VH-VL binders against q0aze0. Designs and how they scored, part 430

Target 1, 268 residues: q0aze0
Amino acid sequence: MKIILVNNRFKENTEKKAQEIAGQLSALNVEVIIDNGLDEPYAGTVDFIMVLGGDGTMLRAARRYGQRAIPVLGVNMGTVGFLSNIEINELAEYLPLILREEYSLEARMMLEVAVFQQQSLLTRVFCLNELLLRSNSPRMLSFALEISGQKLEPYRGDGLIVSTTTGSTAYSLSAGGPIADPQLDAFIVTPVASHIINKRPLVVSPEREISLHLLEEREAIIGIDGQIKMDFGAENRVLIKRAPHPLLMVNLKAKPFFTSIDRSLQRQ
Below, E stands for the ipSAE of ESMFold2; O stands for the ipSAE of OpenDDE; V2 stands for 0.75 times the mean of E and O plus 0.25 times the DockQ between their complexes.

## First folded at step 19 (VH-VL)

Design MM4 (framework fv_inotuzumab; at its last look DockQ between E and O 0.71; V2 from the best seeds 0.61)
Fold by ESMFold2-Fast, scan of step 19:
Structure MM4 (fold): chain C 268 residues (1-268), chain A 123 residues (1-123), chain B 112 residues (1-112)
Amino acid sequence: as target 1 above (268 residues)
Amino acid sequence: EVQLVQSGAEVKKPGASVKVSCKASGYTFDDYAIHWVRQAPGQGLEWIGGINTYTGDTYYRRKFQGRVTMTADTSTSTVYMELSSLRSEDTAVYYCARDEAYFDYLSGTFDYWGQGTLVTVSS
Amino acid sequence: DVQVTQSPSSLSASVGDRVTITCRSSQSLVYSEGSTYLSWYLHKPGKAPQLLIYDVSRRLSGVPDRFSGSGSGTDFTLTISSLQPEDFATYYCLQATHFPLTFGQGTKVEIK
């Protein structure tokens, strides 16, 4: 059995804890690859991915490995998280179940994001939460949104979010989007500070293809899961589709989504 | 629009503690971590640590661990840094600075800074 | 800890001069998906530091285009194409790829 252990770059003792866990797993004849984010994603075959950290660390693991149809378990390091399933102090208790594959899987849709310069593909990335198109200056953007060949009236404002249902509680929520059951598959398209007062969030079939481009030269950025930034200009176009594979999240412990988000909203 | 406003200058004796505040306004408090950076006379900038205002996670440079405590009060959008067991070498201007966060992810980029708080430790 | 070294530690220049400041890290600053967490700050006595450049080469909104950043891996450069009176200051680079975050020692740009 081969496991990738993904750790958080910012916690002082995260690397030490990752090494301790790797040692314990090696003693059980489990091969461990530590992914601290400094190298390219491990290219070999693996059976399981264990993420040591919060939701941001899970999102990085999903971008790197989510398309490989490998079970991914979020292990919380003492931080509140929506994507983590167990706490670090519970790992020893649940480890035998992991090794015996005694868990259920929850499929979470992902986005495939392709950025073009004119007709040439510049890059293709995958993400679990959202793509954010936003202005990088005080000037608002003017941009075109096309959904499965249907050209909508131009948007004017600070930007647009194209989110999965998993991402409905991230940037989309802050911009006024709906809270969606993450077990549903859909794109949520949420305007950011739209100048056009009647632009509403849209809930769109995940089989649709979404295209964005600028109508005026502006300083704009595409953000992926709040962590990757790409420059976006009038010469660029982005195409967003459902990714070929969902992220397979491991469930060892019941995690009620609606009560978790309800508590979070009261805290804010 | 975005502002970070720090508490006023402090004069302390060696061995005392100091607590500096940083009040944020003009943005969503939970979307940014707050870090603390100091500059002692004639020295460069030194990162002390930070607090993720959403998760509550703290990050301290090892030399300050055990002496520094960072806390956040979301109801007042205020971050505090308390430094104990003060020495003359702790005399410095202390700055808070915001860092874009996405859950437990931090950008590590300080786009807005507080005005600074002079802490003088004199024997 | 990752060491960050700036060169030169100080320099004298005149208005209109091209100024180049170098920042070198003891380890690569490249992170997941090509992200490189290196930023540049301007600091004047009595004032708070201010961000100029982040992610190696991305200019913060409102920062004049005479400021530019470049580099990769371990070697990074801040360039001021035509120095203005308000640019006499101390400049710092910051690496945020490795914990703990580490500033360079600073480069003081003084009037010639």
Scores: ipSAE 0.814, ipTM 0.911, lowest interface PAE 0.9, mean pLDDT 91
Fold by OpenDDE, look of step 20:
Structure MM4 (fold): chain C 268 residues (1-268), chain A 123 residues (1-123), chain B 112 residues (1-112)
Amino acid sequence: as target 1 above (268 residues)
Amino acid sequence: EVQLVQSGAEVKKPGASVKVSCKASGYTFDDYAIHWVRQAPGQGLEWIGGINTYTGDTYYRRKFQGRVTMTADTSTSTVYMELSSLRSEDTAVYYCARDEAYFDYLSGTFDYWGQGTLVTVSS
Amino acid sequence: DVQVTQSPSSLSASVGDRVTITCRSSQSLVYSEGSTYLSWYLHKPGKAPQLLIYDVSRRLSGVPDRFSGSGSGTDFTLTISSLQPEDFATYYCLQATHFPLTFGQGTKVEIK
């Protein structure tokens, strides 16, 4: 068995723990790769990914490895979030199950985000939560939203979020988006401070494609999972699709989504 | 308008503690982390640590571990930095600075700063 | 800790001059997905530092286009294409790829 441990570069305790876990796994004849983000994603085949940290770390792991259809376990290390399944102090208890591959998987839809400069692809990213288009100034943006070739009325506002159902409890929620069942595959298109009063979020079929571009020469930013940022101008286009592969989240411990919402969202 | 307003100047004796506040306004408080940076006389900028206002996680430079405590009060949108066992070398202008945060992710880019707080440690 | 060294420590220049400040890190600042957490700040006495450039080359909104950032790996540069009177200050680079975050020692740009 080969396992990747993903940790948070800002949290020394996650790095230390990764080393400790690596040692333990090694003693059990498990090959371990530690990914702290300083290197390219490991290109070899692996059987399991263990994320040590919070939701941000999980998002990074998802972007790096999610397209590879590898089971990903979130191990929380004292953070608040939605994407961890077990706590670090529970790892020892569940480790035998992991090694025996006795766990269930939950498929979470990811986004495929492609950013273009005219006709040239600048980048393609798979992400778990959302794509954000926002103004880089106090001025509102004017941008075009197209869904499966259908052109909507131009949007005016601070920005727009295209989120997965997983991401519904992230930035989309803060922007007034609906809470979505993570077992449902859908796009959530949430306006950010729209000029149109009471502009409602859209729930869009995962079979559709979403396209965004600016209608004016203004400075904007594309944000992906709040971690990747790109300048976005009038010459750029973004195309959003359902990723070809979902993230396979390991479910070792039952964590009912709806019963946990109140507790998890209360802090926000 | 984004603003970080810090508490006033402090004069402390060696061995004492100082607690500096940084009140944030003009944005969603828990969407951003707050870091503390200081500048001693004739020296450059030095990162002390930061706090993620969403997760509550703190990140301290090892040099200050054991002496520094950062806390966040979401109800008042205020971050505090307490430095104990003060030394003359701790005499500096202390700045709070905003950093984009997303869950447990930090960017390490300080786009807004407080006006600074002079902390003088003298016998 | 990752050491960040700026060059020069100080320089004298005239209005209209092209100014280049370099920042060298002891380790690569490249993080996952190609991100590089290197930013530049302007600091004047009695004032709070101001962000100029982030992510190596991204100019903060409102920052004049005479400021530009470039570089990769361990070597980075801040360039002022035409120095203006308000640009005389001390400049700092900051790396945030590695913990702890570390500043360069600063570059003071003075009037010639």
Scores: ipSAE 0.354, ipTM 0.769, lowest interface PAE 1.6, mean pLDDT 92
Fold by ESMFold2, look of step 20:
Structure MM4 (fold): chain C 268 residues (1-268), chain A 123 residues (1-123), chain B 112 residues (1-112)
Amino acid sequence: as target 1 above (268 residues)
Amino acid sequence: EVQLVQSGAEVKKPGASVKVSCKASGYTFDDYAIHWVRQAPGQGLEWIGGINTYTGDTYYRRKFQGRVTMTADTSTSTVYMELSSLRSEDTAVYYCARDEAYFDYLSGTFDYWGQGTLVTVSS
Amino acid sequence: DVQVTQSPSSLSASVGDRVTITCRSSQSLVYSEGSTYLSWYLHKPGKAPQLLIYDVSRRLSGVPDRFSGSGSGTDFTLTISSLQPEDFATYYCLQATHFPLTFGQGTKVEIK
């Protein structure tokens, strides 16, 4: 059995803990690869992914491995997390169940994001939470949104968020978007500081294709899961659709979603 | 307007402790970590550590481990850095700086800084 | 710790000059998906440092376009295309790809 341990780059004790866990798993004849983000993602066959950290660490794991249909377990190493299932001090208790595959899986929709320069594909990335288009200057953006070829009235403001239901509690929430049950598949399209009177957040079928491009020369940035940034200008457009595979999250322990969101509502 | 306002200058004797505050305003406090950076006389900038205000996680450079404590009070949007067992080489200007956070992810980029707090350690 | 070394340690220049400062890291600063956490700061005596460039080459909103950053892997450059009177300061690079975060030793840009 081969497991990837994904950890956080910033915390020395997190790296030490990952090595400790790798040793324990090796003693159980489990082959372990540690992914701290500094090396290329492991390309070979993997049976299970264990994320040691919070939701930000899970997002990196999802971008690297989410399209490979591998079970992913979030192990919380702090006090906060929407995407973790168990705590680090519970890992020893749950290891036998993991090894025997005695767990269920929860599918979470991901976005496939394709960025073009003129007519040429520049890059393709996947994300779990959201794409953020935002201004990179004091000036507002003017941009076009198309949904499955249907052109909406132009937007003017600071930007736009296209999120999954999983991402509904992240930047989308701060911009006034709805909290969505992550068991639903949908896009949530949330304007950021819109100067156009009637632009409301939209909940859109996951079967749609979403397109964005600027209508004026402006400096903008595309952000992916709050961690990846790309320059975006008038020569670019971005296409967003449902990714081919969902993230397969391991469920070992019941986690009450609706109780967990109370703190998120209080942070504003 | 984003501001980080630090507490005033301190004069301390060797062996004492100092606690410097950094009060944030003009942004959502839990969306940014706070780091501490110091500059001793004639020296460059030195990173001390940081605190992710969302997760409560702290990150300390090893040379300060055991002497530094960083805490955050979300009700007052204030971060504190306490440095104990002070020595003369701890004489420096101490800056707080914010770093965009996304859950436990930090970019390590410091876009806004406090005005600095001079801590002088002398006998 | 990842060592970050700036060159030169100081330089003298006149208004209008092109100024180039380099930053060399002892290890690659490339992270997942190509993210490279190298930033540049300007610091004047008695003032707080100011961010100029982040992610190697991305100018912070409001920073004049005479400032540019470039580089990859281990070698990075800050360029000031036409030095202005307000640009006389000490410049620092910071790497944040590796723990702990480390600054370069600084480059003092002085009026000739």
Scores: ipSAE 0.788, ipTM 0.900, lowest interface PAE 1.0, mean pLDDT 90
ESMFold2 (binder alone), look of step 20: mean pLDDT 92; pTM 0.947

Design MM40 (framework fv_inotuzumab)
Fold by ESMFold2-Fast, scan of step 19:
Structure MM40 (fold): chain C 268 residues (1-268), chain A 123 residues (1-123), chain B 112 residues (1-112)
Amino acid sequence: as target 1 above (268 residues)
Amino acid sequence: EVQLVQSGAEVKKPGASVKVSCKASGYTFDDYAIHWVRQAPGQGLEWIGGINTYTGDTYYRRKFQGRVTMTADTSTSTVYMELSSLRSEDTAVYYCARDESYFDYLSGTFDYWGQGTLVTVSS
Amino acid sequence: DVQVTQSPSSLSASVGDRVTITCRSSQSLVYSEGQTYLSWYLHKPGKAPQLLIYDVSRRLSGVPDRFSGSGSGTDFTLTISSLQPEDFATYYCLQATHFPLTFGQGTKVEIK
């Protein structure tokens, strides 16, 4: 059995805890790889992924390993998070169940984002929450949105978010998008400060393909899960599809989505 | 309009503690981490640490470990940095700064800064 | 700790001059996802530092186009193509790829 421990590169306590957990697992004849994000993703056979940290660490794990159809468990190191299932002080209690594969899996859709320059594929990335197209200046963007070949009227504003249902509680929520049940598979398309009256968020089938390109040269950025940034100009196009594999999230204890989001909204 | 507003200047004796506040406005407080950076007279900028405002999780440079405590109060959108066992070499202007990344609690890019708080440690 | 060294420590320049500041890291700042967490800040006496360039070469919204960043791996530069009166300041690079975050020692740009 081989387990990857994913931790945050900046959290010294998380690195120490990862080493401690790795020692415990090695004593049980479990091979452990520690991934702090600095090196390339581990390329070998992996049976389980344990994410030690908050939602940001889970997003990184999902981008690196989410397409491999490997169970991923979020272990919270702090007091709250949407993508963790157990707390660090509960790990010892649940470890025997993990090793015996006694848990359920929840599938979470992911986005496949392909960026092109003059019809040449520049990069392809996967993400769990969203793609954000935004202006990198005070000037609004003018851009085209196509959904499965259907051209919508041009958008004008500060940007656009294309989100998974998991991402509905992240940036899309802050931009006025709807809260979506993560058990639904859908794209949520949320305008950012649209200057066209009545541009509303769209909820779109995950079988659709969404494409974006600028209609005028502007300083724009594509953001992936709030962590990766790419320059985006009028010579670029982006194509967004449902990723081939969902992220398989480990469920060891009940975590009611609706009460969690309700508490989060009270804290705003 | 994003703003970070810090508390006023402090004068402390060696061995005392100081608690500096940083009040955020114009954005969703819990979505962004806050860092603390200082500059001693005639010296460069030095990163002290940061806090995830949503979870309360903290990360400190080792030389300050055991002397620094960062806390966040979401009800007032305020981050505090408390530095104990003050020495004369802790005399510096202390800045809070927002990490530009959401949901990755430490990107280390500081897009908005507080105005600074002068802490003077003298006998 | 990753060492970050700026060159020069200070320079004197006139309005309209091209100014280049170098930042060197003791270890590669490339993150596995292609990101390089290297940013540049301008600092004036009595004011807070302000972000100019992030991710090596991206200008922050509102920063004049005379400021540009370049570099890769361990060697980075900030260039001011035509120095303006408001640009006389101290400039700092910051690496955020390795813990702890480390600033360069600063480069003071003074009027001739």
Scores: ipSAE 0.622, ipTM 0.833, lowest interface PAE 2.3, mean pLDDT 88

Design MM41 (framework fv_inotuzumab)
Fold by ESMFold2-Fast, scan of step 19:
Structure MM41 (fold): chain C 268 residues (1-268), chain A 123 residues (1-123), chain B 112 residues (1-112)
Amino acid sequence: as target 1 above (268 residues)
Amino acid sequence: EVQLVQSGAEVKKPGASVKVSCKASGYTFDDYAIHWVRQAPGQGLEWIGGINTYTGDTYYRRKFQGRVTMTADTSTSTVYMELSSLRSEDTAVYYCARDESYFDYLSGTFDYWGQGTLVTVSS
Amino acid sequence: DVQVTQSPSSLSASVGDRVTITCRSSQSLVYSESSTYLSWYLHKPGKAPQLLIYDVSRRLSGVPDRFSGSGSGTDFTLTISSLQPEDFATYYCLQATHFPLTFGQGTKVEIK
């Protein structure tokens, strides 16, 4: 059995804990690969991915490994978040179930983002939460939104978010988007500080294709899960689709989404 | 308009503790981490640590572990840095700064800064 | 700890001059999907530091286009194409790829 441990570079204790867990797993004849984000993603076959950290660390793991259809377990290191399933002090209790493959899986949709310059594909990336188009200057953007070839009236404002249902509690929430059950597959399209008062968030079938381009030359960027940034100009176009594979999240214990969101909203 | 406003200058004796506040406004407080950076007289900038304002997770440079405590109060949009067992070499201007990254992650890029708080440690 | 070294430690320049400041890290700063957490700050006595450049080459909104950043891996450069009176300051690079975050020692740009 081969397991990847993904840890958070900002928590010195996660590196020490990753080494400790790796030693315990090696003693059980499990091969361990540690991924702290500094090297290229491990290219070989693996059986399981264990994420040691908060939601941000899970987002990185999802981008690196989410398209491989490998079980991914979020292990909380004492944080408040939506993407972890067990606490670090519970790991020893659940480890035998992990090794015997005695757990259930939740499929979480991901986005496929393709960025074009004129007619040429520049890059293709995957993400778990969202794509953000935003102005990188004090001036508002003017941009076109197309849904499955249907051209909407032009948008004017600070930007737009195209989110998964998992991402509904991240940046889309702060921009006024709805809270969505992550068991649903849908795109959530949320305007950022729209100048047009009747522009509402949209909930769109995940079978649709969403296209964005600027209508005026502006300094803009696109952000992927808030962690990857790319320049976006009038010669660029972005195409957003459902990714080929969902992220397979491990459930070892019940963690009801709605009680978690309710608790989270009380903290703000 | 994003602003970070820090508490006023402090004078402390060696061995005392100091608690500096950093009040945020103009954005959703819980969406961004806050870091602390200091500059001692005649020295460069030194990163002390940071706090995820949503989770309360803290990240301290080893040199300060055991002496520094960072906390966040979401009801007042205020982050605190408390430094204990003060020494003369802790005399510095202390800055809070917002991590530009959104959500539960840190880029370590500081887009907005507080005005600074001078902490003087003398006998 | 990853060491960050700036060169030069100080320089004298005149208004209109092209100024280059170099930042070198002891380890590669590339992180996850080619992200490189290197930023540049301007600092003047009595004022808070100000972000100029982030992610190696991205200029912060409102920062004049005379400021530019470049580099990769371990070697990074801040360039001021035509120095203005308000640019006389100390400049710092910051690496945030490796824990703990480490600043360079600073480069003081003084009037000639």
Scores: ipSAE 0.470, ipTM 0.781, lowest interface PAE 2.8, mean pLDDT 88

Design MM42 (framework fv_inotuzumab)
Fold by ESMFold2-Fast, scan of step 19:
Structure MM42 (fold): chain C 268 residues (1-268), chain A 123 residues (1-123), chain B 112 residues (1-112)
Amino acid sequence: as target 1 above (268 residues)
Amino acid sequence: EVQLVQSGAEVKKPGASVKVSCKASGYTFDDYAIHWVRQAPGQGLEWIGGINTYTGDTYYRRKFQGRVTMTADTSTSTVYMELSSLRSEDTAVYYCARDESYFDYLSGTFDYWGQGTLVTVSS
Amino acid sequence: DVQVTQSPSSLSASVGDRVTITCRSSQSLVYSEDSTYLSWYLHKPGKAPQLLIYDVSRRLSGVPDRFSGSGSGTDFTLTISSLQPEDFATYYCLQATHFPLTFGQGTKVEIK
């Protein structure tokens, strides 16, 4: 058995804990690869991915490994989040179940984001939460939105978010998007508009393809899960569709989404 | 357009705590991490830590672990640094700075800085 | 911690001089293929530090072209091709490849 431990190298306690866990797993004849973000993603085959950290570390794991159809377990190190399943002090209790493969999997859809310059593919990235198109200046953007070949009336505003249901509680929520059950497969298209009235978030089939491009030269950026940022100009086009594979999240412990989000919103 | 504005000078006794604010404007707050750097009299620049404003994740230099807390309030676009159990050696000018950091890496590209806050710790 | 050492600790120069400051790290600062997080800052008493160079050799928009950065691995250099009156300051390099982020001790450029 081969396990990747994904941790955050900027949290010293997480690094020490990863080494401790790696030693324990090695003693049980489990090969361990530590991914602290410093090196490129591990290219070999693995059986399980354990993420030690908060939601940000899980987003990195999803981007790097989410398309490989490998079980991914989020282990919380002290920061409350939506993507972890167990706490670090519970790991010893659950480790035998992990090694015996006695757990269920929850599939979470992902986005495939392809950015083009004219006809040339610049990059292809997968993400768990969202793509954000945003003005990088005080000037509003003018941009075209196309959904499965249907050209919508041009948008004028600060930007647009294309989100998974998992991402409904991230940037999309801040922009006025709906809270979505993460068990649903859907794209949530939420405008980031400052002075345009009557543009509403859309909830569309995950089989739709979404295309974006600028209608005028502006300073704009594309952000992906808050982790990747790139300049976006009038010569660029982005194509968004459902990723080929969902992220397979390990479920060892029931975590009630709706009561968690309700408590979070009451306290703001 | 982009500005980071810090709270005013503080004078504290040893053992007290201080909370310095850094208010951001002119950009999307959640798109940039905010870091704290200090300079003690006659010394060089020292990195204290930073906060990812999107996730709330914090990164502290070991020397300050257990004494420093960084928080971000998205509704006011303000980052706070609270330093407790103050010592005379904590007398310094404290700066906040914007970084194009991502969740799991820090670029150290501090393109905009606050004006600095002098914290004096004396008995 | 990764040690970052600047050389010299101070130097005296005249307007128009070429100034070279070196920064050495105890470990390689290569994060991944083509990524090295090494930046240079200018700092004057009573003012906030200013970013000059990032990613070893990239000049921040608005920074004069007399400032240039070079280097790789563990050895890095900031060059000022023709020193101006406003350039008398303390210069710091910063590595961000390894936790914790570490500044060099600084190089003070003083008027001759």
Scores: ipSAE 0.027, ipTM 0.588, lowest interface PAE 7.3, mean pLDDT 86

Design MM43 (framework fv_inotuzumab)
Fold by ESMFold2-Fast, scan of step 19:
Structure MM43 (fold): chain C 268 residues (1-268), chain A 123 residues (1-123), chain B 112 residues (1-112)
Amino acid sequence: as target 1 above (268 residues)
Amino acid sequence: EVQLVQSGAEVKKPGASVKVSCKASGYTFDDYAIHWVRQAPGQGLEWIGGINTYTGDTYYRRKFQGRVTMTADTSTSTVYMELSSLRSEDTAVYYCARDESYFDYLSGTFDYWGQGTLVTVSS
Amino acid sequence: DVQVTQSPSSLSASVGDRVTITCRSSQSLVYSEGSSYLSWYLHKPGKAPQLLIYDVSRRLSGVPDRFSGSGSGTDFTLTISSLQPEDFATYYCLQATHFPLTFGQGTKVEIK
């Protein structure tokens, strides 16, 4: 059995905990690969992925490994997390179940993002939460949105978010998007500071194809899950589709999404 | 508009503790981490640590571990940094700064800063 | 800790001059999911630091285009193409690829 441990580069104690867990797993004849995000993703075959950290670390794991159809378990190292399933102090209790593959899987849809420059593919990236198109200057953007070949009236504003249902509580929420049940598959399209007051968030089928391009030469950026940034100009087009594989999240312990998000919203 | 407003200057004796506040406004407080950076007279900028405002998780530079405590009060949108066992070398202007990355991504890029709080440690 | 060293520590320049400041890290700042986490800040006495450049080469919205960043791996550069009066300040680079976050020691740009 081969397990990848994904840890957070900013939490020094997660590196020490990852080494500790790796030692314990090696004693059980499990081969461990540690991924702190600094190197390329591990290219070999892997049976299980354990994410040690918060939701940001899970997003990185999903981008790197989510398309490989490998079970991914979020292990919370902090106080609260939406993408983690168990706490670090519970890991010893659940390790036997992990090793015997005695758990259920929850499928979470992902986005496939393809960026083109004048009909040539520049890059293809997968993400769990969202793509954000935003202006990189004080000038607002003018851009075209097409949904399955249907051209909408031009957008004017600071940008646009195309989100999964998992991402509904991230950037999309801050921009006025709806909270979505992560067990539903849908794209959520949320405008950012739209100049046109009647532009509303859209909830569309995950079978839809979404494309974006600028109508005027502007300095813009595409952001993926909040960390990956790509320049986006008038010569560029982005195509967003449902990714071929969902992220397979491990459920060892029931976690109520709605109670968790309700608590979070009451705090702020 | 996004603003971070810090508490006023403090004068402390060696061995005392100081607690500096940083009140945020103009954005959703829980969505962004807050970091603390200091500058001693005639010295450069030094990162002390940061806090995830939603979870309360903290990241401290090792040299401050055991002396620094960062806390977040979501009801008042305020982050606090408490530094104990003060010595003259802790005399500095202390800044809070917002991590530009949404949620718990932590890019370590500081897009908005507080005005700074001068802490003087003298006998 | 990853060491970050700036050169020069100080320089004297006139309005209109091209100014180049270098930042060198003891370890590679390359991050496989994007650009290196390297940012540049302008700091004036009595004021808070201001972000100029992030992700090595991206200007923050509102920052004049005379400021540019470049570099890769361990060597990074901030360039001011035509120095203006308001640019006399101390400049700092910050690496955020490795924990803990580390600033360079600063480069003071003074009037000639």
Scores: ipSAE 0.486, ipTM 0.796, lowest interface PAE 3.3, mean pLDDT 88

